VHH binders against q9lnl0. Designs and how they scored, part 4

Target 1, 290 residues: q9lnl0
Amino acid sequence: QLRHGFYEGTCPPAESIVGRVVFNHWDRNRTVTAALLRMQFHDCVVKGCDASLLIDPTTERPSEKSVGRNAGVRGFEIIDEAKKELELVCPKTVSCADIVTIATRDSIALAGGPKFKVRTGRRDGLRSNPSDVKLLGPTVSVATSIKAFKSIGFNVSTMVALIGGGHTVGVAHCSLFQDRIKDPKMDSKLRAKLKKSCRGPNDPSVFMDQNTPFRVDNEIYRQMIQQRAILRIDDNLIRDGSTRSIVSDFAYNNKLFKESFAEAMQKMGEIGVLTGDSGEIRTNCRAFNN

## First folded at step 17 (VHH)

Design s1
Fold by ESMFold2, fold request of step 23:
Structure s1 (fold): chain B 290 residues (1-290), chain A 117 residues (1-117)
Amino acid sequence: as target 1 above (290 residues)
Amino acid sequence: EVQLVESGGGLVQPGRSLTLSCAASGFTFSTYAMGWYRQAPGKQRELVAAIYGSDTLYAKSVKGRFTISRDNAKNSIYLQMNSLRPEDTALYYCAKEFHSWGSEDYWGQGTQVTVSS
C-alpha cells in the first residue's frame, strides 16, 4: 500500500537524495522540470506508474521507448543517478517508480510550482510493451481527450490541469504545429515570430509557454485565451465549450491552478501502481532484474 | 493512407557499400520510431536497425557496418550499408514502429540487396 514516508524506516535519506540529485540537474539546466513532467505522464498513463517507460529496448524485445510518441522523453540519466546513489545507501530498497514520482514533484517546486506531498511504496513493473502505449497526439479533439482521461479515472478539470500544467514548461517541435502557423485566428505577432523560429533544418522547437517558459504557473492558460497557444490541443481547450470555463478559471486564478495541478499530479502518480509483493525493485532502472 | 517506399537496392560485390532509402507518407513522420528489416530466402524477417528519438539500435550481425539515419524534412530514413557480405543478401523493408508483438506494422514492398561476386 502507498503511504507518506514509506521509506522512513528502510531508507531514511531516500527523498533527500532524490531531491539533491534533481536540484543539481535543475540548477544547471532549467528544462529538467519539463523532462520529468513528460516522463511521469508517459509512464503513468500507460498501464500505471510502474517505471515501464524506463526499460531500454533490445533488437529482440522492443519497449515503450520504441514508440514514436515517447521519442522526445528525456532525463532518464537523472533517474539513473538517483538510483545509483540510493543503491549505495539502501540496496534494493527504493523503486524506480518512486524515484520518478519524487523527482517530478521536486522539479515542479524548483520551477515555482506548487509544493505537495506524495505517497510512496510503488514497485517496478515486469513488462514494457509498445502495444500498450496509447498516447494522444497534439491534434485530437477535446471530446476524444475527455474520453481517454475518463477511462483512467479523471474528470474534465483534472484533464485541463494536466494538459495545460504539463505545457506551461517545455518545447514543441515545429513539425507539430504547422496548422497553427497557418491559422488566421492565431495572434499575428506570434505567428510571424514562429515562422522565423521554424525556418531551417532539423525541425526546430519553440517554448509552449511564450511568456514564462521555465516556470510552472498559470500563464499557459492566459496564452490560450490570448490566441497564443502553440499546440492545437491547447488551442482546442479554450475553443471547446466543455473546457472553456475551466481554462478561464485557471487563467484568472493562479492559486486555483496550482492547487488543482498539485491534486492532479498526486492522482496521476497513483494510477495503477504496484505495491506489496507485486512487481520488483529494479537495481538498474533501464533493465528488468534477473 | 500510410505509404512506405523503399529504394536503393541492387547487385553489389562483397566489400562494397549501398545506401537504402525509405520515403514515408500518410502520417506525421517525425513522431514515429522507424526501422529496417530484412528477409533472406527461406529465413524469417529480422530487425536490422531502428531509430527512435535520437537513439539507434542495431542487430549484432550488422553493428559497426550499417548506420541508420533519418531526415524529418524529407520524411525519409536511410540505411548506409558498408562492408557488405553475401550473408546480407535479402529483401529489405522499412517499417513504422518496429514492434515484434502487436503485429500492426506498416511495410513497403521492399528493395532487394544482392551481394555476389
Scores: ipSAE 0.000, ipTM 0.291, lowest interface PAE 14.5, mean pLDDT 86
Fold by ESMFold2, fold request of step 23:
Structure s1 (fold): chain B 290 residues (1-290), chain A 117 residues (1-117)
Amino acid sequence: as target 1 above (290 residues)
Amino acid sequence: EVQLVESGGGLVQPGRSLTLSCAASGFTFSTYAMGWYRQAPGKQRELVAAIYGSDTLYAKSVKGRFTISRDNAKNSIYLQMNSLRPEDTALYYCAKEFHSWGSEDYWGQGTQVTVSS
């Protein structure tokens, strides 16, 4: 079973070790928060938070990493570094799934987001199948998004907190928002800037939060209200009647956003977890045990 | 709409080197995993090398001899093949994503590599 402080008896320094590794990476590179948020989301919504995303493919066995929607996920080396240190101190004790959960929580706090507790006790999955990866793209309707989030246990308010909160940091490639650049309702100064930025080769990227791209805060919702959302799904949240008032509430109340985001992240981190004797404790997060 | 064009194959003596190229179009190149496969006469197509995110993967038979790389500016991947052996003789394919049986796998037409004494 999941509980707070699961490792206090078996690996007392577990959370502090993860925190230090995350801080060292974040101090050098503020984009760590975006990387870890995406990693946890992609792991948890695909058959649960069991670190299945972390498994490397082999020439004989593909993995979730073999799928294109996961090609942009990064930061696995942060998890590896934490795991390496934990295996020296507490061999075969701290799961990779728990490392991802703790690391993401800590990176959010470092970026100015909410501080929140997470329960631990997750075990690592024994499968990583490409066919399980079903992630929705950035142009889906609000109705389609609501249905998808409901199917994994999230209500509309939780969905809006996760979509905006996940997009208050990080970048989007120009190929993902060409429809926005052509939308005359988009803020005209931003649209002109993006047209220029997107003319470069190699599918350039831009920050999804044009004002505070390295902070976890409610600014993305203010950007939505100002017609400055980068992705279609983000713009849809302010335009659709089922989500409009929630966007407004978060835009005008940062405390409400932070509390809602913390609760949403806690709930996401507990999707489909393996506990007790289920799964395993990997010694290498990139590979199943022998 | 997805197009993958392999080039650089040929007849070569054992121990020599070749570089294969694959030009890609019709998708967001930088965000996709890419792979090189080969198929020898009478054998199944096998993954030789892949590049996904910042990581690479090699079949054991080519590790240390072959190197995959990508150039996002040119929407291309390459396979540098050193110390070629007769057993490397095959038709080499470039692929978008690297699970050879999936519905989203796209294949080029292939480029022949023949290594003979």
Scores: ipSAE 0.000, ipTM 0.425, lowest interface PAE 10.8, mean pLDDT 87
Fold by ESMFold2, fold request of step 23:
Structure s1 (fold): chain B 290 residues (1-290), chain A 117 residues (1-117)
Amino acid sequence: as target 1 above (290 residues)
Amino acid sequence: EVQLVESGGGLVQPGRSLTLSCAASGFTFSTYAMGWYRQAPGKQRELVAAIYGSDTLYAKSVKGRFTISRDNAKNSIYLQMNSLRPEDTALYYCAKEFHSWGSEDYWGQGTQVTVSS
């Protein structure tokens, strides 16, 4: 069973070790928060929060990393560093799935987002198959997104908190939002800026939150209201009647957003978890135990 | 439309080196995993090398001899093949993605590598 303070008896320094490792990486590179948010989301929505995403492929056995939608996930070295320290202090005790959960929570707080508790006690999965990866693209309708989030137990408010909150940091490549650049309803100054930023080779990227790209805050929802959302899915949230009022509520009440985002992240971190005797405690997060 | 164009194949003697190139277009090159496959006569196509994120992967038969690399500025991947053996003789394909289960597996036309004396 998941509980608060799961490691207090078996590995008392567990959360502080993860926190220090995350801080050291974040202090050198503020994009760590975006990396860990994406990592946790991609892990949790694919057969649960069991660190299946962390498994490296072999030529005979592909993994979730083999799928193109996961090719941009990064930050695995942060999880490895935390795991290495934890194995020195508390061998075979702290799961990779819990490290991802704790690291993401801590990176959100470092970026100015909410501070919240997470329950721990997750165990690591024994399966990582490309066929399990089913992720939404950036142009899906709100109706399609609502169905997908409902199928994993989330209501509309939780969905809006996760989509916007997950996009308040991080980047999108120009190839993902060409439809936005062509949209006459997009803010004209931003359209012009994006046309300029997207000139050049190698599919340049831009921040999804043009105003506060390194902070976890409600600014992305203000950008949506101002027709400045980068991705189609984000713009759809303000245009669709089923999500419009929630976007407005978050845009005008940062405290409400932060509380809702914290709750949403707590719920996401508990999808399909393995506990008790299920799964394993991996000694190397990149590989199943022998 | 996805396009993958392999080049650099040819006839070489055992023990020599060869570099394959693959030029890619029609997708977000820098965000996709890329792979080199080969198919020898009478054998199934096999993954030789892959590059995904900052990581690489090699088949056991080529590890230590082949090196995959990518140049995002040129939307290209390369396979440097050293210490070539007759069993490396195959048609080499560049692929977007490196798994056999996805609907997004796209192949080039291939480039022939023949290792013989």
Scores: ipSAE 0.000, ipTM 0.418, lowest interface PAE 10.9, mean pLDDT 87
Fold by OpenDDE, fold request of step 23:
Structure s1 (fold): chain B 290 residues (1-290), chain A 117 residues (1-117)
Amino acid sequence: as target 1 above (290 residues)
Amino acid sequence: EVQLVESGGGLVQPGRSLTLSCAASGFTFSTYAMGWYRQAPGKQRELVAAIYGSDTLYAKSVKGRFTISRDNAKNSIYLQMNSLRPEDTALYYCAKEFHSWGSEDYWGQGTQVTVSS
């Protein structure tokens, strides 16, 4: 089972090594936080936190990376670097799943988000199948989203915390919010800005949080209230009666958001984890051992 | 019984070089990652360098100055320390990949390195 200090007896420097790697990358690129958040989310909500997302597809065997919704996931090099260093000091000891979890936690803190502990002892999965990937699109209704999150044990508050927490540092390709750019209810100044930004080639990306894109804070919720939500789902969160009050609370209380987000992250990171003798400890996070 | 015996430490002036050696016994040496740690007075023990196979890892503070290597035939690892600095002063320990902090089973007695003018 998961526990605090899982590696104290086998790989005491495990978390420090991961933290150092993450810091080095973050220091050079502040978007690392968003990348790792998305990575962990896309891994955990699909059949549990088992690092199945990290498996590279081959010509003969597709993986979860083969799915369009995962095409933009980043941060694999960070995990690889951490894994490489860990394998040097603690071979076949620290799972990729734990590396992702620790890395994400640390990146959140670096970005001014809440500090929280994580239990470790995760093992890596033996399956990565595109058919398992059921991720929500950017235009999904709140009702549909709630149903999906409930199916994996998340309540509405947790859902709102995770969505906003990720989006407050996240980026979105222009193709994902064309419906919003055409929405007369969107802030006119922002709409104009986005239209200009999206004129560029190769489907440019914009920050969903236009004010503090490198900080994990409650700014995204304030933007929602201000009709400055970029993705339809974010706009729906403030409009829907089931989530409106939660959005409002987070928007006006950053402490509450941070606390809720920390709890949400802890909960998310423990979805469907493999422990004990289940799964494996990969030596390469991008491939199964056999 | 795992045994690790460090040697090669001493007193040197800044800018000088030292080579540390660690002789290991009691386990299949070639299948384990090995490393060097150091502990300065009043500070926590920290990783200096590690080696698994031919791959190496270095602490940022020593990168470019220190080189870790291994000789599987001799069940030994080495730490070539160049351009030594006063801040490198510490007790240097040889370590096996699996260890518990404070456990004597996975650490040698250490070899003292003192860098001073």
Scores: ipSAE 0.000, ipTM 0.214, lowest interface PAE 15.4, mean pLDDT 92

Design s1
Fold by OpenDDE, look of step 17:
Structure s1 (fold): chain B 290 residues (1-290), chain A 117 residues (1-117)
Amino acid sequence: as target 1 above (290 residues)
Amino acid sequence: EVQLVESGGGLVQPGRSLTLSCAASGFTFSTYAMGWYRQAPGKQRELVAAIYGSDTLYAKSVKGRFTISRDNAKNSIYLQMNSLRPEDTALYYCAKEFHSWGSEDYWGQGTQVTVSS
């Protein structure tokens, strides 16, 4: 079972070690928060938070990393570094799944997001299959999104918190929002800016949050209201009657957003977790134990 | 050290106008969102208005009556309050950014606004 302070008896420095590693990376690169958020999300919503995303593919054995939507996931070196240090101090004790969870939490706090506790005791999965990867695209309808999130136990409010919270940091490639820059309802100044930015080669990226791209805050929702959403899904959230009020509430109440986001993150981090004797404790997060 | 100093409060009759000012120091003013909060006796502190760059937001209760603005050259924000109502009576606070759950907040000492006939 998951519990607070799971490692107090086996690896007391576990969370501190992860936190230190995350801080060092974050201090040098503020995009770490977005990276880890995306990593945890892409791991958890695919067959649970079992660190299956971290498995490297081989020519003979593809993994979840082999899927196109996971191609841009970053932060693996952070997890590796944390794992390396943990294995030195507490061999075969701290799972990769817990490292991801703790790391993501800490990175959120560093970015000005809510501080929340996480229960630990996760174990690592024994499966990483590309066929399991079912991720929503940036142009998905709200109805489709709601259905998808409900299938994994999330209500509409939690969905809005996770989508916006995840998008308030990080970047989107130009190819992902071509429909938006052609939308006459989009803010004209932003549209012009994006068109200019996207003229560059190699599918340039832009911040989804144009104002505070390195902070976990409610700014993304304000931008939604202002017709400045980058991704179609974000624009749909403010336009759809089922989510409009939630977006509005978050936009006008950062405290509410942060509380909701904290709860959402805690809930997400516990999706389909392995505990007890299930799964394994990997010694290398990128590979199954033989 | 972050400092926020509010001014402009007072006693006014309903329907009158009042302008609040907040002078900020100790941080790069132009890079931060600023806002006004208010707290009435026995009630929780609530957002009144905020300004993000040039974007503004307002509480529903004050929308159309209050206007928030900033002067980056003076490191100041303002709250123009028109058509004041008794329910607007509160201690008004200047804030650096929004209140952060689990984080330290920066507030001024507040300025009292009292609307009474």
Scores: ipSAE 0.005, ipTM 0.233, lowest interface PAE 12.4, mean pLDDT 92
Fold by OpenDDE, fold request of step 23:
Structure s1 (fold): chain B 290 residues (1-290), chain A 117 residues (1-117)
Amino acid sequence: as target 1 above (290 residues)
Amino acid sequence: EVQLVESGGGLVQPGRSLTLSCAASGFTFSTYAMGWYRQAPGKQRELVAAIYGSDTLYAKSVKGRFTISRDNAKNSIYLQMNSLRPEDTALYYCAKEFHSWGSEDYWGQGTQVTVSS
């Protein structure tokens, strides 16, 4: 039902339009990659890739955005801009779910990550419910993480690729890794640095990848090995016997990581998708059509 | 067939130095990342150091003491181990970058390093 070149007959410029919009934003702000990765993840792992995350809450009807875990998700304006342009050229043709998927893919490539194709033909969901949002915290154990990822069809290697790949870009608020700052096993220099960085008010953020925070690469895994993981889950990946070898392989083989990450992203982007006559094609990504 | 042959291990006193060598064959050496692993008795195998191109990484426990290098002309990698400690005692393995998940890894026979007074 999903297929490569889904829009070739209905909206040939679809992917180009999305790509251009993403590039313009990325060129001005390199954090766009992290934003879109987080957006897609938070959408897909919650009842599938149906753009349910994009729905704005109302007084009458809360949405997935109402959940605290989603409060920090960014990049909605990018999706809106892409949707606006697409609606001018191909009205009610390209789903918000596909826009998110394409945008995320392109942003990864721009950040030096792997280039991969995505099948399209996704439709937008008709439900956005806060109660559906079940996301893992930053201090989760590897065992718990494995269980969660298996429940949505991911194996351990895919999990490691997604977790590390997602954390090799972007930031974490200081409140999320206070346990690490107190961990004597953490690199002492980094620990000291983080303590200083977190001294400021309003829960400051730091790059999870301290070396190449704007590049999609295997650097995060190297830092795990070096006891420089920021989040507990990342530190757990290198310490746990079930994931240690995977982390090490990714750490010294960027090509392998990129290949694995590409595959993982493709798989993630197809979780619980709506196709055919299911769901709808939204005209506004922030609202249901009716 | 991929072959990795480690050498250079031995018994040394704490504080001494040792250099391990790994001779690789059966693949285009220069195009692959290489690494050193070690396994101590009763412990899990752990990464010690890796080299990808000119980029190197080290486990925290060996950083500043160990240095990994490669010689593409000799299809070899090396591990210079300085300031050796008893906790460095392990069987050291040479590794190629690529491993298929669920399949047997490419390992040599290993070389034993024993640090004791």
Scores: ipSAE 0.000, ipTM 0.195, lowest interface PAE 14.7, mean pLDDT 92

